# VH-VL binders against Arf-GAP with Rho-GAP domain, ANK repeat and PH domain-containing protein 1 (ARAP1), part 26

Target 1, 186 residues: Arf-GAP with Rho-GAP domain, ANK repeat and PH domain-containing protein 1 (ARAP1), of Homo sapiens (Human) (q96p48r954to1139)
Amino acid sequence: ASMGDTLSEQQLGDSDIPVIVYRCVDYITQCGLTSEGIYRKCGQTSKTQRLLESLRQDARSVHLKEGEQHVDDVSSALKRFLRDLPDGLFTRAQRLTWLEASEIEDEEEKVSRYRELLVRLPPVNRATVKALISHLYCVQCFSDTNQMNVHNLAIVFGPTLFQTDGQDYKAGRVVEDLINHYVVVF
Key: E = the ipSAE of ESMFold2; O = the ipSAE of OpenDDE; V2 = 0.75 times the mean of E and O plus 0.25 times the DockQ between their complexes.

## First folded at step 19 (VH-VL; framework fv_gevokizumab)

Design b6 (from a3 with heavy chain D56N; at its last look DockQ between E and O 0.04; V2 from the best seeds 0.00; counts 0 for: pae E 10.8 > 2, placed apart)
Fold by OpenDDE, look of step 19:
Structure b6 (fold): chain C 186 residues (1-186), chain A 120 residues (1-120), chain B 107 residues (1-107)
Amino acid sequence: as target 1 above (186 residues)
Amino acid sequence: QVQLQESGPGLVKPSQTLSLTCSFSGFSLSTYGVGVGWIRQPSGKGLEWLAHIYWNDDKYYNPSLKSRLTISKDTSKNQVSLKITSVTAADTAVYFCAHRGWLTGYFDYWGQGTLVTVSS
Amino acid sequence: DIQMTQSTSSLSASVGDRVTITCRASQSIRSSLSWYQQKPGKAVKLLIYYASSLESGVPSRFSGSGSGTDYTLTISSLQQEDFATYFCHQDYRLPYTFGQGTKLEIK
């Protein structure tokens, strides 16, 4: 078993954000915002695996170097980390309630529901969701360049964050909603 | 104990190829995360990073010299080699090799360096 | 490329003095800064990494501080063996670069 199998067992940085998430998000923010297909493109399997292993072992000692690490390897490592969370980012207990929230037609009611659900998350999960969605909001701001609009990001992260095989479209809808309503939800 | 030692020809003629070898002990390039880099220092001047190689054979070069640099490793011999083609007087320097961690970034162990003079 | 500029190329001091050497990066290097000591005929020695972390075996009189673009190496009480040339180094972005060096000489 690697150090920190669950999200809460990870090395935590400021504001209860796992360092592993911070390292990846930080690097991609610096080097990958304008990368075409960021988060959609897959990194090299072996490099991604090695990076992820290093991050899981000791994220605090990992310092990604601009020009050495490929953004797609970093993004793939982040996605894999999130996907492989034993309880998922939104927790197994709350997963269905999140998906159901996406079916709310009234936007104001939906936003309110998401706020309620966020409060129900463990502090680390809540902080991580906020950090990730904030990052994705930033990524989509460069969609003209990176070709990753909100919808495309939702397609990628829906299955990842809710640990689905892509069959449940509601997963993507949740992510899409959170990105679109980032300012008012968080 | 980590040790590195550079070896070179001492003198090289212009336009020729400079071959350097770094022999090390106390670590292995078969070990995950291990890297070795080359840095040079002209007389009375600062340090210049040249190239990097890691255990997985990933290679990185200074863009200003990339076309002339070739770095390689022989894991079985605990050696890293650097070739510089088409040398000029500007390549006269003390050449260092140093140990580097893949995801740490700093050079924690250095050789004593070897002087290479480019002259006709 | 990121240019690293040290405050002075040479500095004179006496044993017991507090010595400060500064290094400025042309852009933020986010604490990816290391300090090295160079003496003639000796291998370059790592002193500080990640701006403020003391390398194992390095005397506690050495310390590093700074963030963003500005960093400082401090020797709290200079010893005879500390007279050498000191270099800052950034490993934030390729190509990695070094300061021009500061030669610390005896006054």
Scores: ipSAE 0.502, ipTM 0.839, lowest interface PAE 1.0, mean pLDDT 95
Fold by ESMFold2, look of step 19:
Structure b6 (fold): chain C 186 residues (1-186), chain A 120 residues (1-120), chain B 107 residues (1-107)
Amino acid sequence: as target 1 above (186 residues)
Amino acid sequence: QVQLQESGPGLVKPSQTLSLTCSFSGFSLSTYGVGVGWIRQPSGKGLEWLAHIYWNDDKYYNPSLKSRLTISKDTSKNQVSLKITSVTAADTAVYFCAHRGWLTGYFDYWGQGTLVTVSS
Amino acid sequence: DIQMTQSTSSLSASVGDRVTITCRASQSIRSSLSWYQQKPGKAVKLLIYYASSLESGVPSRFSGSGSGTDYTLTISSLQQEDFATYFCHQDYRLPYTFGQGTKLEIK
């Protein structure tokens, strides 16, 4: 079996965020916030694959530099990393509970429930969710330029983070809710 | 090119607060990913990481010092400060500041160090 | 906490010698290791990062190797200016920690 394929087995940064996530988020924050269709567009398959393989081998040694990596290749590598996690970002044990929380009608009650569920995640998962949602909040702040509003990001990241085939609208709703309520939840 | 320099009181009495300043040039805390950390070394002993701060004001502290530490920055003055409350003789050391990248994690440029003695 | 152990605290050698300094982590640190050189009254200098990558401006006689828990700094032909104390450091998990140091002295 392969090593370093779970979230906790990754190289981690100061705040328990996997370096692979951190590298990709950092690069997109620095170079990709104004890129039209960021995260919705796919990178080139072979370039994305090579980048992801490099990051899996030794994320600390990969230095993403302006002009050397296309933002769509980096965004695609991040999405594939998250989609391929064996237990998923929200964990299999918590998956249904997160999806059911999205159906709570009272918005204040729903936000309170999301805070509770975040506390129950393993520390690395919780730190990674916060870092990713914080990043997506920043991406949507540039939606006038990049055309990626909260809804568009939720369509992409719902299936990615909950590892669904795209038919589960609750997954998108969780992501949309977390971005919309970022300040209050986190 | 890159330079860091520590300044401090030299001598501090037990139970007082130790205040240190790191002044630097050749980089800016307005730059994405830039950080500055503090490391100390008691005489004839090893190095101990104390704290570091990043451009975005994220702060990290060594838990062994029981929240006696406060780190802060002044980006416009190119300075980072560290306060250590309730000092004892165990806090006698040479104190270094060093540049650290959020992306890299190692300390690539260090100051010369400043000796602080805690004496009754 | 991850403990970094340099089992040799002091080492005597002559100019021209090949010198190795070892560092062991209490758990795997996945090559998140750097080596530093310290001389009295001078700024500490980074030599090696990521276990084996040579910092810019560091002479090629310095090299690093190892993985997992066991790491080595090698000086292939010792020079007069290399007499110093050498520390390893892990940046894998907080709190980040240093080895105790190995003092390299003139024989």
Scores: ipSAE 0.006, ipTM 0.541, lowest interface PAE 10.8, mean pLDDT 87
ESMFold2 (binder alone), look of step 19: mean pLDDT 92; pTM 0.935

## First folded at step 20 (VH-VL; framework fv_gevokizumab)

Design c1 (from b4 with heavy chain L103M; at its last look DockQ between E and O 0.83; V2 from the best seeds 0.00; counts 0 for: pae E 3.4 > 2)
Fold by ESMFold2, look of step 20:
Structure c1 (fold): chain C 186 residues (1-186), chain A 120 residues (1-120), chain B 107 residues (1-107)
Amino acid sequence: as target 1 above (186 residues)
Amino acid sequence: QVQLQESGPGLVKPSQTLSLTCSFSGFSLSTYGVGVGWIRQPSGKGLEWLAHIYWDDDKYYNPSLKSRLTISKDTSKNQVSLKITSVTAADTAVYFCAHRGWMTGYFDYWGQGTLVTVSS
Amino acid sequence: DIQMTQSTSSLSASVGDRVTITCRASQSIRSSLNWYQQKPGKAVKLLIYYASSLESGVPSRFSGSGSGTDYTLTISSLQQEDFATYFCHQDYRLPYTFGQGTKLEIK
């Protein structure tokens, strides 16, 4: 009901993923995987704001139309939704623990730690992380055409998901690690 | 009470410009998310989407006719206009205007239509 | 452009019959499919949106189903006022397109 509420307060789909996240991810998967600079490019501010307002009011009623909504407006709306979450996707309580895990030197130990941390997230947060990372893995599979490799996506999504000012390299490291190890972690 | 009504010429000669006006009540194009579109139906045939315009002046045209179409609005008069240049007999049809919401995509309220015949 | 095909241009039926009207898209439209009813001298009426959602004020004897490329409109028990022409419409991708219509006539 309320704008900017927690993930669990959003309209949820069948897999405990917020409908707003599903709508955006689905549209970009269908129409945007080959779009140059997807997620790095900014959409039009006014169109992004209008789209986000509609999604926040009633995400179930929003049906994105190819040719009317630009993929950059949709990607920008998704990023802003995630950045504006009151508690963040990884939660404020566990944020530091996630960032510290990125410093583990042994790669196998680090991956195991990420699996443990995922189990500790609230169910909606865990489902949303899995859906987003799965989607970003697919995006980087098309990096030869869209020019968004794992590192590029991590630069965009690290600050977005951990809600940092960009001074914390660890946020990007977590996202990069999750994408690179998608098959093993999830 | 949403109502839409089309007005236009009954007869237009080939190569001329067809001008249509949609007058409506029960909603306003100053309202967030409101749009109005034009659809036509040639005699005994199906429906063809032509164009639509939103409250924020974003406009969308059927690519097959785009160079010939101009849609515009006058929010203070509750009117939307469509012009079709260089008409031919293929433009003979009943012309409808209809309300649509931004993001929903369907046309939930229609006018009764106005017949336009293109004939020499 | 996505072509919408209604394979039957005309159907004959009697009051009380169950009627099914079909619509096929030339490619997947992901349930972005609407049904309209048109009667002579009357404004076109929205019946079904997003493949299966019933518009407010439409009798429950109307229902929609389908996904991907294949969609149906069903009238469970035909009434005299249901004799009309029915159009499907895709609103997934510009340019938005309509089926050519299926006229439901008295047998």
Scores: ipSAE 0.401, ipTM 0.781, lowest interface PAE 3.4, mean pLDDT 90
Fold by OpenDDE, look of step 20:
Structure c1 (fold): chain C 186 residues (1-186), chain A 120 residues (1-120), chain B 107 residues (1-107)
Amino acid sequence: as target 1 above (186 residues)
Amino acid sequence: QVQLQESGPGLVKPSQTLSLTCSFSGFSLSTYGVGVGWIRQPSGKGLEWLAHIYWDDDKYYNPSLKSRLTISKDTSKNQVSLKITSVTAADTAVYFCAHRGWMTGYFDYWGQGTLVTVSS
Amino acid sequence: DIQMTQSTSSLSASVGDRVTITCRASQSIRSSLNWYQQKPGKAVKLLIYYASSLESGVPSRFSGSGSGTDYTLTISSLQQEDFATYFCHQDYRLPYTFGQGTKLEIK
């Protein structure tokens, strides 16, 4: 795999989740759930770049070691990978529909709309979104320790996943909604 | 073929600095993903990881010895060096260097080791 | 630090025997377990990596198994050249640690 490859062109593991995503999420789950500012703090540029390049080259061959790889490097690699997806995690075609869904006032209607939109995603994208949101739900469970509540995570991942410059607050709202309603949406 | 060979002073006095050199062939520390580590073994005891260094000069040390350890590389000479300061009898051991992959993490090629005795 | 404990420090066996050496970690190391063979005057040899993967060039009579905290090295039919000391090694977390070793001696 090379930089700029689509999500579906990545090495895929079980349940159509890219191995690169699994490796990062797995490591952070093991080592980073209680890390203050996880996903908000930036890793070292050189370390993040090294890791990301290696994961893109052959994610299956990369074994992250606790204490050797810093969680902020891993989290930065994951964010950058997701940000750099050519079509974005939610696809360019569906981006606006996701953002519009966040404006639905009725919570039940909103949840139903998100379910519909998930079905429209390619299988790999849908699986990846589920895995990522599940992970973020887990991360926020430790917000008392890591200081990353649902809102803070949404601020970080909104622009990342929708490939915005942070100007559109709806991106964060989508992520916030998906985390808050993870159990009923997925 | 990958080969590693350790060299050291054989005998070092207490409080002095122990300098070790690992010379290797069959690979280069200019190659992406390549690393070299040091492991020691006191007589009749198990192995202890000391430190390792990668191609990009990224270094890792055993926390219990970090303050006394310095690892470095000379890529042009295919050598990795380890210095241990303020040695005591507890530092008497056979010292090994070994090839390590950054992506994999295990030591796949080892030297034969060099004995270092700390004695007055 | 993760402590690695091998089941026995020494083991006597005969050629042809099935030999099993166990290694226990003080916590789960998620299959980040390697096995090495050490002979006097020779370089340490990697036998098994990632708990069960056989290193290239290693005879098939060697095998590794286990998960979580408990791992096993098995020699299906012991050969004369297999009398040596065997070490387990975890590379799950820094500092990387080794077992105390199991010396396999001829009965």
Scores: ipSAE 0.814, ipTM 0.911, lowest interface PAE 0.7, mean pLDDT 95
ESMFold2 (binder alone), look of step 20: mean pLDDT 92; pTM 0.935

Design c2 (from b4 with heavy chain G35A; at its last look DockQ between E and O 0.80; V2 from the best seeds 0.00; counts 0 for: pae E 3.5 > 2)
Fold by OpenDDE, look of step 20:
Structure c2 (fold): chain C 186 residues (1-186), chain A 120 residues (1-120), chain B 107 residues (1-107)
Amino acid sequence: as target 1 above (186 residues)
Amino acid sequence: QVQLQESGPGLVKPSQTLSLTCSFSGFSLSTYGVAVGWIRQPSGKGLEWLAHIYWDDDKYYNPSLKSRLTISKDTSKNQVSLKITSVTAADTAVYFCAHRGWLTGYFDYWGQGTLVTVSS
Amino acid sequence: DIQMTQSTSSLSASVGDRVTITCRASQSIRSSLNWYQQKPGKAVKLLIYYASSLESGVPSRFSGSGSGTDYTLTISSLQQEDFATYFCHQDYRLPYTFGQGTKLEIK
């Protein structure tokens, strides 16, 4: 895999989740859940770049070591990978429909709409979204320690996943909704 | 063929600084992903990781000894150096340098080691 | 720190024997376990990495197994040159740590 490759062109695990995503999520789950400002703090540029390049080259051969790879470098690598997806995690074609769904006032209707939209995603994208949201749900469970509640995570991942400059608040709302309703949406 | 060779003073007095040098061939510390580490072994005891350094000068130390350890490299000479300050009898050991890759963790090539005795 | 414990410090065996050396970590190291062979006056040799991967050039009579906290090095048929000290090593978390070693001696 190289920079600019689609999500489906990545090395995939058994559950259609890119190995690069799994490696990062797995490491952060093990080492970063209680890290203050996880996903908000930026890693060192050179370390993040090094890691991301290695993961893109051959994610299966990458073995992250606790205490050697800083969690902020790993989290930055993951965010950058997701941000740089040519079609975005939610696909360019479906991006607006996701954002519009966030404006639905009725919660039950909104959840139903998200379920419909998930089905429209390519299998790899759907699996990746589920894995990522599941992970973020886990991260916010430790918000008392890491200071990353659902809202803070949404602020970070909204622009990342929808490839915006942060001007569209609906991107964050989608992520916030998916985390809050993870159990019923997925 | 990868080869590593340790060199040291053999004998060091307490409170002095121990300087070790690892000379290697068959690889370059300018190559992406390359690292060289130091491991020591007191007589009749197990191995203890001390430190390692990467091609980009990224360094890692054993927390128990961090305050006393300094690792450095001279890429042009294919050498890695380790300094240990304020040595005591507890620092008497055979010192090994070893090659490893970034993100692999294991040491795939070792030197034969050099004995360092701390004694007055 | 992760403590690595080899249950046997010394083991006596004969040529041709099947030998098993065990290593236990104080916590799960998720297969980040390596085995080394040490002989006096010689460089330490990597035998197994990632719990079960055989290093290039190492005889096939050597094998590694295990997961979680418990790992095993097996020599299917001991040869004369295999009498040495064997160490397990975890590279799961810094600081990297080693077992105390198992010396394999001639019976």
Scores: ipSAE 0.518, ipTM 0.842, lowest interface PAE 1.1, mean pLDDT 94
Fold by ESMFold2, look of step 20:
Structure c2 (fold): chain C 186 residues (1-186), chain A 120 residues (1-120), chain B 107 residues (1-107)
Amino acid sequence: as target 1 above (186 residues)
Amino acid sequence: QVQLQESGPGLVKPSQTLSLTCSFSGFSLSTYGVAVGWIRQPSGKGLEWLAHIYWDDDKYYNPSLKSRLTISKDTSKNQVSLKITSVTAADTAVYFCAHRGWLTGYFDYWGQGTLVTVSS
Amino acid sequence: DIQMTQSTSSLSASVGDRVTITCRASQSIRSSLNWYQQKPGKAVKLLIYYASSLESGVPSRFSGSGSGTDYTLTISSLQQEDFATYFCHQDYRLPYTFGQGTKLEIK
């Protein structure tokens, strides 16, 4: 069995969102939305590691400061946290059904299927998916400046959230669909 | 148990370099996330952050003075130094050093301060 | 740069009074606001961090409140040792900045 903290074992905020996720998302929303290549660029390995260690130890005590923490270090810490989740954000049990849903040709049927699958997620996972996709929707709104459109974000987050090697285009399709249909799905 | 103490020249002539040393105990700059910063206070006025240095030698300077400031550390001696080049009367102040942690911005332990006067 | 304004530079008060000191930021600092106490010839002392968190060893008569741009420090029953200058400080964005101070004097 996997050894590691699940999402629900994290320090949680007001809306059942892990504080570690909120800290990273909030910082990038405040000062990273116009950063070229946000989420695609990697942070410095040592700074990313130290930041993630501090967040895992006590996320509530961590307060990110503009001018000190580089947004690429914060984005890399968030991605690494999500990739390292023992059961993944979409859960191992539901992984295949999420990926199969991406192959539905009728767009209205596909959106309905995603809404159904979201209801089946554990509450913390569902709240975290909503918060993350809401954030990525905001990131792509600045794509003229940051160069990260929906497709670019999906390439990054598909493998990260479904914990794949990047060979499965369906993972990217799920993320792309969720961002594109954000208003209707959430 | 955390203690910091500033030492400086007291009096410096215009155009010279002001050198300050912070000696501390109860913590080490070899500890991950630890920083020491410098803050100054002109007579009867508010506080101004100048610079700080982290355990990994990362350095941050107030942009209004950054071309004149150099911060450095000697971890084995538990010391942090600040140099200010080309001083003027505007640099007359009490100078404090203070401890801060990485990912926190507040200064939780301060020295008592040392007065530096810039005059002919 | 984020400017911090303490609208009152000096207050007169008596022992036992309730005292409120205010601080305003030029933009939201999201509760990244600290309060310090300075007495003549003494090291500066941290009182409050993150708007409302009391530093270890600070008496419970001190409290902080506020959010966004507007913050307050309250001393519920002023003691003899509380006559000092109080500074607010934002630690949200570099360069970190302080208010000009509020001197609390014996009335």
Scores: ipSAE 0.373, ipTM 0.773, lowest interface PAE 3.5, mean pLDDT 90
ESMFold2 (binder alone), look of step 20: mean pLDDT 92; pTM 0.940

Design c3 (from b4 with heavy chain G37S; at its last look DockQ between E and O 0.83; V2 from the best seeds 0.00; counts 0 for: pae E 3.0 > 2)
Fold by OpenDDE, look of step 20:
Formats: structure tokens, C-alpha cells, sequence
Structure c3 (fold): chain C 186 residues (1-186), chain A 120 residues (1-120), chain B 107 residues (1-107)
């Protein structure tokens, strides 16, 4: 896969999750859950760049080594990959409907709406969203250590996943809702 | 064909600095993904990884020895150097250099090693 | 650091024998385990990488297996040139660490 390729054009694992996403999430789960400011802190530009290029070239051949790859480089690579998706993780067609769903006041109705929207996603996108939100749910479980609660993660991933400049707060709300309601939404 | 060859002083006095050189052929440290490590083996003991340097001058050290180790490269000469300061008898060993790729963890090519003895 | 332990420091065998050498890590290394052959006066040779992948040019009588913390190098039919020292290596986490080695001697 190259830069600009769709999510479905990536090397995929058995669960339809791109290997590039799996490699990053797996490494951060192993090495970065207790890292202060995980996903908020930026990695070194050159390190992040070469990692991302390698992952895009052949994610299956990439073996990250604990202590060699900094978790912030890996997290930055993952965020950049997700941000650079041509259609976005939630697809261009469905972006607004996701953002609108975040404005639903009734929690049960909101959860139901998110479930509906998930079904509308392509299989690879749906699998990737589930994997990512599951991972972020795990990350926030260590918020006392890593200082990344649900809100902080939402601030980071809202703009990333919806490809906004951070001006639309609804993007963060969607991510926050998905993390908070992970068990019932997925 | 990839080849590596270590060279050193053979004998070093305690508290002095040990300088080692790895000369290689068959690959270049200007090539993306290429790296070289130093590994040593005390007599009758196992191998110990010391340091690694990549094509982009990214360096890694064994934490137990980091304060005493300096790894560097001369790409134009196809050489990697290692300096160990404040040597003691514990630094007596056969020293190896080995080729390792960035995305792989294994050392696919080794030198024959050079013996360094620390003695008064 | 991850401790790598080879339970046997030396092993005696005869040509034609099936030989097994074991390596244990102090924690899971997720198949990031490599095997090397060392002979006096010669460069160390990579035999197996990623626990079970045979390096190019290595005879098929060599094989690797294992997962988690426990790994095995197997020589299906020992040849005269196989008498050497074998050691395992983990590249799962820095610092990379090696087993103490197993010297395979002729019986």
C-alpha cells in the first residue's frame, strides 16, 4: 500500500483490520499504556516518517522492538496514517451523520444510532473502528498513570479520525461517546 | 558477499579507552535499513549485545554499559567504530561486529571477532 | 532484561543422531527468537530466525520451534560439521540478550 490508498487496499489481517493498525496498536498496548501523554505527545518527525513509510510499504514485515521504537513515534505514525486516509475512517459519505449523532441527547437513542451507523461502514472500516476504540478504551483504563482520560483521547482522535482542524467539537464527542459506550455499541 | 572484520588493540590497560573498528564489505551504511551491532563474548560466557548504529546514525546502547560506550560510523570507509572507556578486567572478551536490518532483529552476518585482553 | 537460559551447556551426540537444544526466556518473547552456530575461528552463522524460519543456505536438517517462553532447535540427523556451539538470541526487547550456549560434542 502507498500513501493515498484506501483503508481496504491495505494489507489486512484475518479480522479485516489493516496490519499497519494492528502493529501500532499492538506495540502501544505492550509498551505504551502507562506512558504519560500517550497519543498526545508527538514523536520525532524523522522516526515517525520512516516508520510510517515502512508500514505502508509492507506492514507484515515490520517488527517493532520494545526499547528501540519510541511509543510516541509509533502513536504518531498511527495517527498520521488514520488522518491521511483519503476517505477517512468513518468515510466521507457518512462523516456528517456521525457528527450529527453526537448531538442526540437521549443516551439510548444515541447508542442505537451509533450501532446503525457502524453497520453502514465498509467491513474494513467497521473492524478498524472497533479495534481502535477498543484499544483507546484500554488506554483510558490507565489514565491515572498516562494522564489520558476519555476526554483527552477524544480531543486527540476527534480531529484525526474526522480529518478536521479541531474546530468542530462534535468530532471529539463522537470518539468520546464510542469509548464511553464501547461495551454497548460494539 | 557480505563480510565483516573486527580489529582492535589486543591488549589494553585498566582505566584506558578501548577502541575497536569493524570493517565491512558487501553492503553500505548509506543504504536504508542497514545497521551494525557490536557484541562481545567473555571467555567461557555467553554473548552480550553492546551497541547498534543504523544508516541514519541512530544509535542504541546496552543500558548497563551506556555511559562507557560510543558507537560511530564512517560510511565512506565502510567502517563502524566502538569506544569503551574506563575498561576493567571484566571487559576482557572477544568482540564481534554483526550486520542487522532495521525491521529484522536477527544478526545475519558476523565477523570472526577480535580478542581484547585488559591487563596491567 | 530478558534472561535467556539454555538448560544444557554441553551435549554429546553421534553422527546421525537427532539432537534437541532448548532455550527458555524469562518472559514471553513472542517468537522473536533466533538460533546461531559458532565454531572456533569462524564467523557466527545464523541458522533460524523468528523461532522457526530457516535462514537461506542452512541445511533442512535444522529446524526451530516454540512460542511464548520456550523454544527448541532440532537437528534431525547430526552431521560431522554440526559439532559446534549453539546459542539462542531474543530480539523482542532491548537490550537484546543471548543464551549461554550449548556445546555439541562428538560422543
Amino acid sequence: as target 1 above (186 residues)
Amino acid sequence: QVQLQESGPGLVKPSQTLSLTCSFSGFSLSTYGVGVSWIRQPSGKGLEWLAHIYWDDDKYYNPSLKSRLTISKDTSKNQVSLKITSVTAADTAVYFCAHRGWLTGYFDYWGQGTLVTVSS
Amino acid sequence: DIQMTQSTSSLSASVGDRVTITCRASQSIRSSLNWYQQKPGKAVKLLIYYASSLESGVPSRFSGSGSGTDYTLTISSLQQEDFATYFCHQDYRLPYTFGQGTKLEIK
Scores: ipSAE 0.489, ipTM 0.833, lowest interface PAE 1.2, mean pLDDT 94
Fold by ESMFold2, look of step 20:
Structure c3 (fold): chain C 186 residues (1-186), chain A 120 residues (1-120), chain B 107 residues (1-107)
Amino acid sequence: as target 1 above (186 residues)
Amino acid sequence: QVQLQESGPGLVKPSQTLSLTCSFSGFSLSTYGVGVSWIRQPSGKGLEWLAHIYWDDDKYYNPSLKSRLTISKDTSKNQVSLKITSVTAADTAVYFCAHRGWLTGYFDYWGQGTLVTVSS
Amino acid sequence: DIQMTQSTSSLSASVGDRVTITCRASQSIRSSLNWYQQKPGKAVKLLIYYASSLESGVPSRFSGSGSGTDYTLTISSLQQEDFATYFCHQDYRLPYTFGQGTKLEIK
């Protein structure tokens, strides 16, 4: 099923991450880092859906053009792709273990636990988490301009990556921890 | 077999509005992802992209000319039109229309071009 | 705007020669570079897209290479029908822009 394809069933790039993720992340890195409210703002529903359909059909053939694709449409397509993954980015099997790790009080122990959990992810999932968190680290570096600090990004990406309805604060905490500790975790 | 053909007035006086029509066959603007651009070439010079319209009526203009340009389509007639207001001698060129797909960026099919001269 | 420069306006060559035509962008265009052939009285023809992909029906003697800001079109063994003007084009950022052209002439 093209709408329900797992992460490993996607076209993969040179760095072992899905081309659809690479295309969106690359575009936002080039054109969207200074865009106010990036990832928090929603794109136009119809344009986001059309872009996502094209990426799902053949991500390798899609070449995003600055000035034609709005960054909010691209960011919304990426978020929708991640939310719609059948097993999720962190997998359903490991979801609770990731969420429980966020409750560890000792910060060094928590970081060590995240590193262990990353090793247990399927290779494509692990590479995708690293690429995405690396990207979000870069986004927050521009927070003076784009108004998206680590906390803001965690509120958006917690529910998106763990596929929750936004009522589980632990999902946001995992994302926030991974961004804050990017250098030592990855 | 994809074909495009431009038609225009040939000679236009300064300050008038230039109207151009692109008639095409072998594709339709009702088809998802289809678009048509206008491109011009002044005598002995390079090409300049002017405007683009997609099947869903989304439109893009060269910023340097945007205030003077209007692109439109008639899907049932297989036509795309361009208007350029307030023309000057600088608008003398061969005008081309060209096919382009959604998210591809390159112009895979072109018309033969039509010469427009702006002269007093 | 991204400026595209073809530093050579005209090249003279003989049938059978290997010819290269260069194109330089004012900033990285990330391989979003296309090549076109223009002959008098004929429609412009797409040769190469995305820097190195050969368009269907284009002879294999044509090839493209490059990345970043520097790109080349190569004709490995020039044929009589290849005498024409060649343009590069960036489709990375609006407004899309073209090089000034390189006219390939019989020597």
Scores: ipSAE 0.426, ipTM 0.793, lowest interface PAE 3.0, mean pLDDT 90
ESMFold2 (binder alone), look of step 20: mean pLDDT 92; pTM 0.938

